# VH-VL binders against p19838r805to892, part 3

Target 1, 88 residues: p19838r805to892
Amino acid sequence: QGDMKQLAEDVKLQLYKLLEIPDPDKNWATLAQKLGLGILNNAFRLSPAPSKTLMDNYEVSGGTVRELVEALRQMGYTEAIEVIQAAS
Short names: E, the ipSAE of ESMFold2; O, the ipSAE of OpenDDE; V2, 0.75 times the mean of E and O plus 0.25 times the DockQ between their complexes.

## First folded at step 1 (VH-VL)

Design i07 (framework fv_iscalimab)
Fold by ESMFold2-Fast, scan of step 1:
Structure i07 (fold): chain C 88 residues (1-88), chain A 122 residues (1-122), chain B 112 residues (1-112)
Amino acid sequence: as target 1 above (88 residues)
Amino acid sequence: QVQLVESGGGVVQPGRSLRLSCAASGFTFSTYGMHWVRQAPGKGLEWVAVISYDGSNEYHADSVKGRFTISRDNSKITLYLQMNSLRTEDTAVYYCARGFRYDSSEYPLDYWGQGTLVTVSS
Amino acid sequence: DIVMTQSPLSLTVTPGEPASISCRSSQSLLHSYGYNYLDWYLQKPGQSPQVLISLGSNRASGVPDRFSGSGSGTDFTLKISRVEAEDVGVYYCMQALQYPYTFGPGTKVDIR
């Protein structure tokens, strides 16, 4: 599935808000783990916007929307999936 | 109460392998990153490796990369360090230490085991 | 890798007197929320290391208020206001900004 660059900025901002909640199963740190980037969680915490830094890193590394949706599905985060799918 | 207990240390010849274990108790092991730190006799602390809370990601110091492998078994509540191609300079007390919870904003190594001595000698 | 240095490397203090230990990093440890990703550890003789201070100045649970951490960026200080016999040991700073984590060489604190 498509290039992460195709996601509109408002969709990304909604996703960032959902990933920065204080829910251990549904935050950016858990998503980073599912995307194979969990070892960098220390670096992402060092960012003023961990969710954005994670997503920017994922995009630069060639990450896809399909793999992102699959990771969110593994987390049981249907609300985040709906935000992405409503924009496609 | 949080407790970490290392085992598996001993005397081995250069070029051999050894596996260290760290048994955890008193906390939800599967939600914490775990570290190995070593200390050569009479020397300071040297960070060795880290593993994520679910075991899918790890990082090793350059001095041990390719020879040592950190791993964990969350069902057995145990952390491991597989040490291959051991060298005399690997002689040290090896400590396991609890890292941060995956959603934490603080990063200290807040609990340490008592250490296990590994001596690599010919 | 971030290089950590400490001074002095050895310090002998009369009981009840203050002690001060300096730690320097090769690059700034100041980042998110204004936090400094610098921790202090104490290793008492024959014991495992224990955490004293996290994020530059946050005292760990159970650590007496005699201990305080300060500094920002590349220069940090650990102070003990009144050194007691139980404070003898080697003090290490550690950066937790990036992997690999790196420790300073340690400062040995003894009493007369």
Scores: ipSAE 0.008, ipTM 0.639, lowest interface PAE 10.1, mean pLDDT 85

Design i08 (framework fv_iscalimab)
Fold by ESMFold2-Fast, scan of step 1:
Structure i08 (fold): chain C 88 residues (1-88), chain A 121 residues (1-121), chain B 112 residues (1-112)
Amino acid sequence: as target 1 above (88 residues)
Amino acid sequence: QVQLVESGGGVVQPGRSLRLSCAASGFTFSSYGMHWVRQAPGKGLEWVAVISFDGSNKYHADSVKGRFTISRDNSKITLYLQMNSLRTEDTAVYYCATDWGSYEPSAFDIWGQGTLVTVSS
Amino acid sequence: DIVMTQSPLSLTVTPGEPASISCRSSQSLLDSNGYNYLDWYLQKPGQSPQVLISLGSNRASGVPDRFSGSGSGTDFTLKISRVEAEDVGVYYCMQARQTPYTFGPGTKVDIR
């Protein structure tokens, strides 16, 4: 369906780990911009877990798995896409 | 006051192992990625490895890949570098440094004083 | 790997004169977020490196305004408008655009 609530907790944890690697192209801040949440990036930086806070905000905003995968594809983050799709 | 203090350096024979530590203080260690950078005597700076703020992801330079492993213990507020199969060309001062984390835009804003590793027979 | 080069490799400057150091990367350091992932560091004799400029042009806290960084993509410049005795040391550029992070070879700045 593409509902973010259907992603298993371990899949989300794997995604968070990938987004916390200090890479200028493949990080939570770039993903936030691609998902239209870039204006909140300063708030995410104040969180001890920015990736989790970002993804929680994306979910409550009505975000979908399909849009998440497309954003990751635009970032060239094949590993993150595989984590999400391998679980389906 | 923000500080990083390296320790564990010394003289070792080629092929042996050594573990370096970097103790942090004065900042939220668990919010920052951490790096190891080395400098051979009279030479320039060479980046060695990085570890994410939560320890889940790591990257190593090709020159040390498979021999060195970066790790951290956020409860002890300490960064480590496990150095195996040491070679004479690994002789250098080893610095730890902070980099991009949840609060910073990717710059080594804090450096330790360094610890000297000498690999000789 | 992104290769970093610097020129000149050595500079001797009379106090009060300007100095300029060039840094070039083999690939663009400009990301889609608009940042150039290039930093400048100074290592004074017998000391640890210290950050001077981050993200191409942002001066670090406590760094005098006589230091400035400019450039975008593959060509970057560090300028010191008036060199002082305390500025002696080796200056390194570094890219953090992608792993592995790579440093330039360094430029030694000495005072006459």
Scores: ipSAE 0.000, ipTM 0.572, lowest interface PAE 15.4, mean pLDDT 82

Design i09 (framework fv_iscalimab)
Fold by ESMFold2-Fast, scan of step 1:
Structure i09 (fold): chain C 88 residues (1-88), chain A 124 residues (1-124), chain B 112 residues (1-112)
Amino acid sequence: as target 1 above (88 residues)
Amino acid sequence: QVQLVESGGGVVQPGRSLRLSCAASGFSFSSYGMHWVRQAPGKGLEWVAVISYDGSNKYHADSVKGRFTISRDNSKITLYLQMNSLRTEDTAVYYCAKDRDYLWGSYEDYFDYWGQGTLVTVSS
Amino acid sequence: DIVMTQSPLSLTVTPGEPASISCRSSQSLLHSNGYNYLDWYLQKPGQSPQVLISLGSNRASGVPDRFSGSGSGTDFTLKISRVEAEDVGVYYCMQALQTPRTFGPGTKVDIR
């Protein structure tokens, strides 16, 4: 399952970098939808750091690393999954 | 080829209800956000509502919030707009429009295809 | 809500001459990802709207290169380098930065 608080800050920063690309299949907006937070996408878009704001919201909502990895798997985002799994 | 066909428009008295449908074909309907946009006779375009690809997220313009409800049935490949408590100012051609992107509100959030429109006239 | 304005509201062009349409937003449409969430649509007489430009300057598939979009933040311009009979219609800008999406009032382009 894993607690989101257990992810090191540098792992999170690498993930944010990967999610702030304009590819619609691989960006933070698609991830937000997969995590059930898509309703907040316009608010995230207005944030100076959309990926961080998304992940902070996910963590506060009780989100887990396991569900995050599953969402990334549904997106086909192998590189993002590898960043998270290499940290375990 | 992509096709969107609206239906359900007509003439109705103020205070009554109508349900509009938009039948889609030529693309993976369940993969894209869908919008309703209206245009009053001789006037400009006004955005009405959006629904995400799976129906889990919806937004309605303030002018219709509480009266109109957007919905979709992915198994029937159809988008709906339930219009309650209709007012004369709701008279317009209603277009359904397909989001370019997999998710509404993402990277390329523009309307790549539009239906032909269906006319709704609210008059006494 | 973000308010969109356009100028001019009506424009008559001699065939083959250029046309320029301005669009202004009440707040910046520039996102932190570097894109301007501003789109341009054309509605020809008796037809449904069609997309011309997305993200400020990206021409949609099948749109001739005589159409170009420019600008950033709150001020945007659509240019047609040489207007043809098929370009007659109403041009709308739309912001896609936030919900609700909002359209400009439209600019009617006629040909002499």
Scores: ipSAE 0.000, ipTM 0.617, lowest interface PAE 12.9, mean pLDDT 85

Design i10 (framework fv_iscalimab; at its last look DockQ between E and O 0.07; V2 from the best seeds 0.00; counts 0 for: pae E 15.0 > 2, placed apart)
Fold by OpenDDE, look of step 2:
Order: C-alpha cells, then structure tokens, then sequence
Structure i10 (fold): chain C 88 residues (1-88), chain A 121 residues (1-121), chain B 112 residues (1-112)
C-alpha cells in the first residue's frame, strides 16, 4: 500500500542530496532508523548511494510518503519536508 | 537514571540453551537500537548481535548465526538473547548496549554491567 | 570483514604525560558524507566498556577534553593529553561502517 511512487524522481533526487550530509542527526542513517530500516545501514553505507538505496528499500517495503514526512519531522529536518510538500 | 541490567547468565553444559535478558530503564527504550557484545575471560570485545528499535530487523555475528537470536519486547522494555546449542567458546560476559541516535554512527553510550555465561562440560 | 588493529597493545605512562594509541582498519571507514565510522571505548578494570569517541573525533558526553580522536580513512589515533590514574584500562577501537561490527584487539594502558 506504499505510495512512494507518487513522489517525482526529481523530488527523490533532492531528498537523496539532502540526506547525504555530514550531520549525524539529519542524515540518511538517522532516517533509516526512524523508518525501521536502520539495521540495514551498514548495507546501505556500502552502496554507491546510501540514501537512494534506503529510499528504494523503503518503497519496496511498502513505505508511505506520510510516514516518510513524519520520520523527517522527528528528525527536525524541515528542509527535507519542504521538498516533499512543495511537490505535493 | 539511564540503566541497562543484564540477567540470565550461569553455568551450562555444551549443547544446552540459555536466555539472557537486558532490562532497560530511565529512557525511551523503543527509540534505540540495541546490541549484544560479549567478552571471553581475559579477551577483547566481540560484537554478537543488533536489533532495530522496533525489532523489525536483526543482524547476528557469523559465529552465532543459527544458534543465537536477538529479540526485544518494547512493552516490557527488555532486550533478549536466546542462545541455543551453546559451545565452550561462547563462554563470556555478555553486555547489552544502546546506541544514542542511530546505531551505526553514534557510539554505544550505555552498557549494562554484563552477565557471565559459562559453557563447560 | 573489516579487520581492526591497534598499536601498541600495551602502554605504561607516567601520570601527567601524554599517551597516544593507534587504530588501523583493513579498509577505509570514511563515508561519502564526510564521517569516519570509528569509535573508541575504554574499559576500566572490573567495569563495563564506555564510549569515549564516536565518528572518529566526536567526544562523548561527560568525556574530559584531554581525550581526543583524530584520523581518517584507515588510520586513527586516540590521544590523552595528560594521563590520569582514572584512565587506566583497556582501550578499544571499533568500526561501524559495515556488518559485522568489529573491535580492535585493545590497548592496555597502565600507570607507571
């Protein structure tokens, strides 16, 4: 029942970039934990694009945009939320 | 007030099973990934297993795969390690530890006192 | 698996003098995000391990500023500017870049 396909590819690309930052509190690894996928972070880290690999796995697992936004909100990552909301 | 307390250790014969518990207090348990780390007598530290904050995903060291299972009950604020088919080389003090933030970037900032597991014939 | 090594394996230091411990990984621990996924832990005699440094150089809460972590890639160093009696114990580095998490063999620090 995931609806991640509703996010345009360019939006996803923006998110990937935002999540690839040197902030231990607001990066893809923290997001993965909030989404219940944090245990796979070592695997994601080994990929060429950890944030993309995370998002792909999130989508495959049936993740929703709503839950993604909520996770980002818990992280206080306002900029990432704005990217998603601007596209909606 | 943040604390982890391991229990369930003891002396067992090879091939037997044992279940360790780690009781958490003083923090929101369900927000943290949890690890088991062991230390054989007079030896260094060895990572055993990790479980995500919601228990949905787990990793185990190759040395314990198929024998040990990490789990958690967030309603009981407790971490578990089910140890089956125990071997003499499993003899160690077993520590539970939490990671502040996410488990792969921040350090294990809280450790229990450890519980001793002795596997001997 | 990523293999972690440390040097020296034992160190005796006069109180007030500096100490330095090296940690090396078999592959780079530097992520594209700019962080090195390397922790330092201290296990004092008869106690549980405690975190000193995370992400290569981030000092944990409550850790005195006489402790510092440096390095990047495959070579890391833990420094104690002025060793105190309470610093006695075994120091471990640990990588968290990939599964499984792996520790160094430990460096025993004692006071002369």
Amino acid sequence: as target 1 above (88 residues)
Amino acid sequence: QVQLVESGGGVVQPGRSLRLSCAASGFTFSDYAMHWVRQAPGKGLEWVAVISYDGSTKYHADSVKGRFTISRDNSKITLYLQMNSLRTEDTAVYYCARVEGYFDTSGMDVWGQGTLVTVSS
Amino acid sequence: DIVMTQSPLSLTVTPGEPASISCRSSQSLLHSNGFNYLDWYLQKPGQSPQVLISLGSNRASGVPDRFSGSGSGTDFTLKISRVEAEDVGVYYCMQSLQTPWTFGPGTKVDIR
Scores: ipSAE 0.016, ipTM 0.720, lowest interface PAE 6.5, mean pLDDT 91
Fold by ESMFold2-Fast, scan of step 1:
Structure i10 (fold): chain C 88 residues (1-88), chain A 121 residues (1-121), chain B 112 residues (1-112)
Amino acid sequence: as target 1 above (88 residues)
Amino acid sequence: QVQLVESGGGVVQPGRSLRLSCAASGFTFSDYAMHWVRQAPGKGLEWVAVISYDGSTKYHADSVKGRFTISRDNSKITLYLQMNSLRTEDTAVYYCARVEGYFDTSGMDVWGQGTLVTVSS
Amino acid sequence: DIVMTQSPLSLTVTPGEPASISCRSSQSLLHSNGFNYLDWYLQKPGQSPQVLISLGSNRASGVPDRFSGSGSGTDFTLKISRVEAEDVGVYYCMQSLQTPWTFGPGTKVDIR
């Protein structure tokens, strides 16, 4: 559950920092694949902030916090999940 | 040539308002987050505010929060700082600076020359 | 707020000799993504600040290899292997881990 619009801005900022890393198992591109948005990865890559562009697109498309946490769980990204859950 | 040029500084009395501008050239302005940093005469650097590349996210230092507002117009390729309720301690050279990526990732790699704001009675 | 301190606050260096500046933060600047959110800036007399090092150790474009940044968490060092006349100025560390961004007080470097 949970509306992405309800996530505080500082929580989103911490999540973006976690996704802007070279680790292929924990970066924004892998998250995009898990969220079903991998077809847009070239567009996200051309953005000044790929993780923010990804999250904005996910939110506009009706994405939920629950599905975001599940995708991060599939990635094994415990630190990202903790940032989101601490804000719930 | 990549440049940032500040303007709008001057001498004002306490309690008045000023609006600073920072004009960008030689790069894609809408790809960069922008900061305002100030320096009081003879003192060190103090961070003032930041705005994301698209203008959606803004942060201000506690010393200016509620009085100063950062904004940008990507179509005019210009960054702004609206300064209200000015105080003597706001006297400083105000610099604008750019950051590639998300606010704070690459460091502030290009800075303007600064514009002096003097708040005195 | 994260408080930044620098040591020494001033130093005079003989040209060609090494110099070292310490920066300490009141809280760890190491993010769980593995990056230390610490930058080093130089302000030469009468000039705007310029970036030297970002993310703890990444030398900025055009910055000579005699400059290096090291450290992690709360203790960081900027080293100049051989100081030159053009290196005169005030050196600032800055953290960007948490809002508000905060600068150290600066270290003034002069040449004999």
Scores: ipSAE 0.071, ipTM 0.771, lowest interface PAE 5.9, mean pLDDT 88
Fold by ESMFold2, look of step 2:
Formats: structure tokens, sequence, C-alpha cells
Structure i10 (fold): chain C 88 residues (1-88), chain A 121 residues (1-121), chain B 112 residues (1-112)
């Protein structure tokens, strides 16, 4: 279940950087909430790489690239969507 | 015993800088996210900033963004708040606090005693 | 930003009687995962704040069971079933759904 392995590792690394900039609307914590993982936000803050930990948790939970892109669209995060779509 | 102790408060003029410290003891500091919360005299609580356990992720309230920087040194078991371009409205008692637990948690379960910062011309 | 309000702003209670404090948010604190990101804190006179309730209704460790939290979405209530002298202080609700985290204005609780 899920297809997050379809994203190349360099695409994932670019996404991690984009999600860890200090922006109130375009950050990993907001993405976690859009993906239904917001209850874990304090736990993600405890990890060495919150964006990676969020996305690993999402992948293990059976998350899909399509749902990821939709969550990013709801955030208005066009730069992050472009990173995913340029690689496809 | 789990403890947080703030220091570095004082009286300063507007436009000056101060650095607050929060010394932790009695728990594994590097396992916890940390917050700064402030309270102006006679007023309510205002969240100021948060930092992840390894220092890689930081968020600041809009009222202090660009002027205050939260940081930590896990080898010294200490949390910091660098406060630049201080304004009269920054006058408050500043508390450090840790976030409860790791899984399914919210809430700041341990707080320091606070340190007073007074910004006055 | 999510604006938090509280009602009443002050409350005087006869010892042994119940108290109820309301907290409202400008948008829902109910996440799609089923949890409400709403905490309650007590600040006793001359002390730093202490957590009472997390996630809307989870009583923190060591907090007496006379304290309970309820509500969902935008409307939350803290209840004290029997107010005691040590319960005097200012009660704050706080949302932790999204940054910036925001507190309510506080409810001062006194005894007669």
Amino acid sequence: as target 1 above (88 residues)
Amino acid sequence: QVQLVESGGGVVQPGRSLRLSCAASGFTFSDYAMHWVRQAPGKGLEWVAVISYDGSTKYHADSVKGRFTISRDNSKITLYLQMNSLRTEDTAVYYCARVEGYFDTSGMDVWGQGTLVTVSS
Amino acid sequence: DIVMTQSPLSLTVTPGEPASISCRSSQSLLHSNGFNYLDWYLQKPGQSPQVLISLGSNRASGVPDRFSGSGSGTDFTLKISRVEAEDVGVYYCMQSLQTPWTFGPGTKVDIR
C-alpha cells in the first residue's frame, strides 16, 4: 500500500528543506496536520529531522504521492508541488 | 529532581539586546522540545518560541520574529533566547518550559520560575 | 492566528462548590485525527503556570480528579467539581493546533 518510494531520494531531500523553512503556512507542522498526523507534531519536533520523520511516518502508514500533492496544494505550497511534478 | 532555572533578565533601554538562559537538570534535556513563554506585568501568558530537541527546527511568535532567536546547547544542557531590538512591549517575566512526553503529547509539563526583563527608557 | 477567549474573566466561588470556565477559539481545534489541541493551565499566585488538562480532556499526571475538561471544536469547558483553597489562581486555555500557539486571556478564580 502507498507509493512514496516512487519519489527519488533527491526529491525527498529537496522537500525536507522546503518544509523546514520558518514560514507560518508552509512548514512541516502544517503538512502533518493536512495529512492527518498532527497529533504527532510534538513527537516530530523531538526527532533529528522533523520533515523526514513526518514523511517516513506517512510512508509507513501507507501514504500516497497523490495525497501528498493534494495536501501541499491545500497549503498553497506551489514550490513544493513543482519539485514533485518536475521529477515525474 | 526535574528543574528549569532561567537567568539573564534585567533592566535595559529600548533598542538594546539581552540573552536569556534556561539551565535544565533532572531529565535528559536532548529528548525534549523547549519553549519560551512570557507574561507582561498584570497580563496573561504569551507564547514566544519553540525549538526542537536537536535544535534543527525553530518557530517564533510574529511579535518577536526577526528580533528574538531561540537556541539550545545540548552539551551544556541549556536553552537560550537571544533578544535583539528590545521594545517597551517586551517587558515581561520570561519562562522556559518543556513539552510533556514523546508520543500523543501536548502541554508544557515543567516550567521554570521565570526571569524578569524590563525595557524602559 | 487562532484567537482564544474565556468566560467569565473572573469568578468567586464558595469553598466546596463547583466552578466552570468556558474557552472558545476562533476556529476549530479538532484535528482530522480526532483530537482537540486545547490545553488548560493554572497559575497560582506568585507561581509559574502548571498544566492541568491536555488534548481537551486528558488530565495531567498528579492533577486531582476534581478537575475535568470537555468540549470539542471551538467550545471547551474546564470544570472543578469542588473548589478548594489551593485552586485559587488564574486559569488559561491554550491552543496547540498550529503556530503561533495562543493563550486565552485567563480566568481569575477566587474563594469567598
Scores: ipSAE 0.000, ipTM 0.599, lowest interface PAE 15.0, mean pLDDT 86
ESMFold2 (binder alone), look of step 2: mean pLDDT 92; pTM 0.933

Design i11 (framework fv_iscalimab)
Fold by ESMFold2-Fast, scan of step 1:
Structure i11 (fold): chain C 88 residues (1-88), chain A 121 residues (1-121), chain B 112 residues (1-112)
Amino acid sequence: as target 1 above (88 residues)
Amino acid sequence: QVQLVESGGGVVQPGRSLRLSCAASGFTFSSYGMHWVRQAPGKGLEWVAVIWYDGSNEYHADSVKGRFTISRDNSKITLYLQMNSLRTEDTAVYYCARSRYPEDYGYFDLWGQGTLVTVSS
Amino acid sequence: DIVMTQSPLSLTVTPGEPASISCRSSQSLLHRNGYNYLDWYLQKPGQSPQVLISLGSNRASGVPDRFSGSGSGTDFTLKISRVEAEDVGVYYCMQALDTPYTFGPGTKVDIR
């Protein structure tokens, strides 16, 4: 169980960039669904930075780093996991 | 104690402006979406506006869109409603209420005591 | 906008007897995530509204189990198994599926 507040801001920025892609297996919308936030996907889409809005909502709701990594693993997004693991 | 306290209500003439405040205490304000809901004398509840926990997204009812603006200051633990171009039909008790996105899925689990706004000449 | 209606608009109940309030929406409130975005609120005389039921059937913390919510899609019911004097007030349903959020007109419950 890792606190989302422990992730450095540069790590989050790199993660956002990786999630702002059209690939349906590796984008913020699929991650939102895996994290139980898919109902807000239209609101996220209207944001200039959907990934940031998603992650902020996830953190406020008590989301953990471990659950985030597990969701990314299910998506097969090893590059995103490596960014998080490099900073733990 | 967990509570919301509204202030700023009063009597104003049509066309004037008024700013309402809602002070939160006893909980982590920045973790909750905030709403304004109003009730005209002897009438039912009418939803007015919502603002997300971080202030990034807001939505207003069509009856107030372009005239009212919801805002918040998480450092001051306060919600605001700026009310411009007031009309007599805006006369109501204004309640602030909280919801927790996405954990609570939009329902209002805590309400303030309300502040009366009377728009009359 | 989603329109909410309630029936009856007024209800007088003898203490200890059951009460039932209906709420209908102009559109289905059932989301693809399986939740019905329909909530019930009570406003006691001179008081602020308070939540009773969320997501169709989930009783809010501190709410007695004599209150129950049921229904799905467009037709919802709030039931009070044994009405007590403290239950007097106006009951509102509200949809939270889509903005603007909309309330029903309210059902006024009085005691005989």
Scores: ipSAE 0.005, ipTM 0.590, lowest interface PAE 12.9, mean pLDDT 85

Design l01 (framework fv_lutikizumab)
Fold by ESMFold2-Fast, scan of step 1:
Structure l01 (fold): chain C 88 residues (1-88), chain A 120 residues (1-120), chain B 107 residues (1-107)
Amino acid sequence: as target 1 above (88 residues)
Amino acid sequence: EVQLVESGGGVVQPGRSLRLSCSASGFTFSSYAMSWVRQAPGKGLEWVAYISGSGGSTYYPDSVKGRFTISRDNSKNTLFLQMDSLRPEDTGVYFCARDFYESSGAFDYWGQGTPVTVSS
Amino acid sequence: DIQMTQSPSSLSASVGDRVTITCRASQSISSYLTWYQQTPGKAPKLLIYAASSLQSGVPSRFSGSGSGTDYTFTISSLQPEDIATYYCQQSYSTPYTFGQGTKLQIT
């Protein structure tokens, strides 16, 4: 429920896959906006792995699992929340 | 002991600004998201603003978006709500509320509220 | 936005009665539902979170149930101190929205 570093790598990989879908309401770009990192969306898009780059940046910025779950909830992304909560 | 104490409410004319403060104690303030919730006289509860623990994310309902700004100073354990372009419909008691760690979006502790009256 | 409809808007009951309040969401909220108690002149108090989890320190006569769009709050044996307005709230997505409240009175 705390630090992002507590999430196992397989959980993170599942999240990256869910965030790379073409749905405009459920992709990494929308999540970045919800996390207050939308200003960096062009940099994330230029990355070979946008979802991973976003999550790495979020961790470096002091982001928490709780804030991530809240952002996903605001997106209505139940499947992504379940992946995180099953591992918490 | 968790405590939240609001201040800054008052009577103000339409179109003016007001800044509310919420002083937090008894917990690690930066670890918790915070919200403001208001209640008009004789009416129900209305969520007004959200800010993440780090201050990196803020959310508002359309009714106040562009007029209200939530912010926090984690070094002083203080939450703020800057209210610009106030309207009569903004009248109510404003509560500072702590986001519940076990269930994000639920509020486990509330201040006693500070009254705001917007009248001509 | 998700609309929360609470029923009834008010009710009167006697001490010892079983009281039930319902809350319906305009779309599924996956059990992200909270119940609050507000006594006159005071801030709301968290009673139940995640639809059915009782908050620490809250009497066991309070309970919640439901899933999807339909949720229920129950007081198994009404006590005088339970006279208050009760609110449901969804936290599935922003904007967070509350039901209109149920005012509970003693007969």
Scores: ipSAE 0.006, ipTM 0.629, lowest interface PAE 13.4, mean pLDDT 86

Design l02 (framework fv_lutikizumab)
Fold by ESMFold2-Fast, scan of step 1:
Structure l02 (fold): chain C 88 residues (1-88), chain A 120 residues (1-120), chain B 107 residues (1-107)
Amino acid sequence: as target 1 above (88 residues)
Amino acid sequence: EVQLVESGGGVVQPGRSLRLSCSASGFTFSSYWMSWVRQAPGKGLEWVAYISSSGSYTYYPDSVKGRFTISRDNSKNTLFLQMDSLRPEDTGVYFCAREGDYLSYYFDYWGQGTPVTVSS
Amino acid sequence: DIQMTQSPSSLSASVGDRVTITCRASQDISNYLTWYQQTPGKAPKLLIYDASNLETGVPSRFSGSGSGTDYTFTISSLQPEDIATYYCQQYDNLPYTFGQGTKLQIT
């Protein structure tokens, strides 16, 4: 249900930018918790690009676009979902 | 070549439990979201539960929430439905179904179904 | 929950007839609607997804149209093998909900 590798790099870049906003309900740390990777949040925070490091870890762990979209829906992040949908 | 085969149905008394299984073959099971859908005798289709490809997300309508648990074992290509506190209104044929697209959540393949009868 | 209402609940038609079934959602579902065919004693089969897209391998006599809350399923020339119950389903919002079904019989 959607290999993360199918997302174009420009789509991923836009998603990373959206996840770096200071809104606590719409940032990479909240997404990490929703994706089951919250225990690594301190490691992601120490990364020069937390959103990219999170997404790379999610992809390597076998994460899918369908579960990413569901996590974003639970966060109420309509703009992020629209970026992914426009890429399909 | 895609096949879904349900098993575990039977006749039980109200308040008892049943565990249904769905054996998947012909596709990469671990990549797909899966659902259970039921059909009471002579009635229409009713969606029962879904589970994400990783197992991290599940959802249940109010009619079964708290009584049914959907789970999966990706190493064995098997989907499960644990049904507790069964009621006569849970009687029906239970189908497992595969979600066909990551942005468009239609069911593209269904199993043949396994019958469940909860008799008073 | 989104309510899906099909019309009619049953119909009889002759081979070669044009058959139309409608499905109305209680709110806008943005074309996130499927049509399934169920032959007695068998599992449902996907015919149409996203309101108007024909599933691979499904005969071209089947079609879907509509938008918003009102959707239509059409069989342009009824064949004997089309005797079945037809269901619409929305996937715009959880829980997923089905119409009550339309039983198609041949006279």
Scores: ipSAE 0.029, ipTM 0.731, lowest interface PAE 6.2, mean pLDDT 88

Design l03 (framework fv_lutikizumab)
Fold by ESMFold2-Fast, scan of step 1:
Formats: structure tokens, sequence, C-alpha cells
Structure l03 (fold): chain C 88 residues (1-88), chain A 121 residues (1-121), chain B 107 residues (1-107)
């Protein structure tokens, strides 16, 4: 399923940039809902870097690259999927 | 040898419910994403539900969203599909299917034999 | 939703013939295309994934090609056991969608 720690920092940074776009269907808050972390969205919003804080929480909780890609696919975020898949 | 065996199909009237089960063997069930795919009589294949290995991430097409619930019990190597508010157009053979270990793909490398569901008055 | 259209819907061919089936997506699916074989009364069987990758244990007479919106599936020398319905499926985006199927008969 792929360890999140194996994703290069460049890939993670590009993903964070995509998730900070002010699109209600394609932002970090929607991704958090899809990953089952939506209850923490208020804490992520208060972070200076919400996308990074979300992904750090997901990684620490045992989240996988496969589950991340599936969540992005549910969102219809093909650009984000391609960033991850091109690196793997 | 990978095996998936479906059960729970039958004949039911519109508006009623059915619960399908899929028993998995020959692989580490808890490592794999799973899916349900159906096929109406004389028609093609239609994807109906997807569930992550842990059960935390679930996807449905609009045609069944709010009526069907996919779930799994990894301790029993079993996949479930709870079908509520059944309609005649839900009639078909229901297959459980395994997603390959590739983390980037939503296709199916092994399928069960299918269990028939008929919704009629 | 991405619509998948197969051509032809049915065909008949003789043992030893080269058979080609096509699949067209309503938008680019970047080679996220899979081919399945289904014999009457049985579950589908995976033949080809990622447009051109042959599944382990599947005979080499089966092949796939294509990119963007247009994909082809070929049987280089038809065998009697190949009588079946063949389906393409895209895995580029949700919901996952299948073609309507191509029924292959042997004369």
Amino acid sequence: as target 1 above (88 residues)
Amino acid sequence: EVQLVESGGGVVQPGRSLRLSCSASGFTFSDYYMSWVRQAPGKGLEWVAYISSSGSTIYYPDSVKGRFTISRDNSKNTLFLQMDSLRPEDTGVYFCARVPYDWSEGYFDYWGQGTPVTVSS
Amino acid sequence: DIQMTQSPSSLSASVGDRVTITCRASQSISSYLTWYQQTPGKAPKLLIYAASSLQSGVPSRFSGSGSGTDYTFTISSLQPEDIATYYCQQSYSYPLTFGQGTKLQIT
C-alpha cells in the first residue's frame, strides 16, 4: 500500500500547494473529510500550514499512499493524483 | 489460491432490504481494498461500492448512495453489502471483487462467482 | 462520469483469426484502462491492466494498446476457449465505469 514517509518532500510540497487552492471541492478540508479526519478540521484551520498539519496527522496515524490516492480520486482531483503517481 | 464466495442473494419486493456477504480466503484479506460490482440480466458490469483495507474510506456511485452500505470484518475475512430501499433496477448478479495491491489503481484482479438478487413484486 | 463505448457490440470469427475490439472513453483516461473476459454464467477474469500490461497466467495471444481516449484489445490467433464477452473499464476517476461489452462467438 505504500508508506507515506517514502514520498519525496518535493511531491508533498506540490500536493500541499494544490490543497491550499480555494476550491470547496478540492481543498485540504475536503480531503480531511474523505480521510476520516474531518472532526479535526478546526485544529487544522488554526495551523499556519493546514495541509502539512493534516498530512502529518494522517502519516502519524498510519495512513497510506493508497488511501490518500483513493480519497483524491473521490474528490475528482486528477492533478493531485498525477503528482503522487509520477513520483512512485 | 485466492477465493471469494458471495451469499445472501434472493428474491425481494421493492422497498425491502437484503444483506450480501463475501467470504475471502487464500490471501491476507486485511491488506486489500474490496469492491462490489453488479450485472443486470443480459447487461454489462456496473460498479456499486468500494472500501479501503481498514474500512475507513468508502465510495459509492450516485445510483446507490444513501441506500447501500459497504462494510467489512477483517477478523472474519468477510465483506458485506447492506442494500436498503431496493428498486427493480437493482436486480442483477452481485460480485465481490479484490483490488490489486498497487496503490494507484481501481481495477479488479479476482472476482467471486456472484450471488443473484431479484427485486420484483 | 466517464462513458466507455465498445465497438463492435458483437462479432463472429473463426479459430485462428485475428480479432480486434475497441474501447473509447468520453475523455482522456491516461492509460488507466483494464480488459476483462467473462464466459456465460461465470465471473469476469482480468486479462490486461494499464492498457497494455498482461496479467500473470494470461496467454500471450491477448494484447492491449492505446492512449488518451482510444484503446484496442487484440487476440492474435483465436482459440475455441476464447468465446466470451469482453469488457473494458476505466480507473482514471470515480465512479469507475465499464464499456457495454463485446460478445465474441466462434463460427
Scores: ipSAE 0.005, ipTM 0.643, lowest interface PAE 12.7, mean pLDDT 86

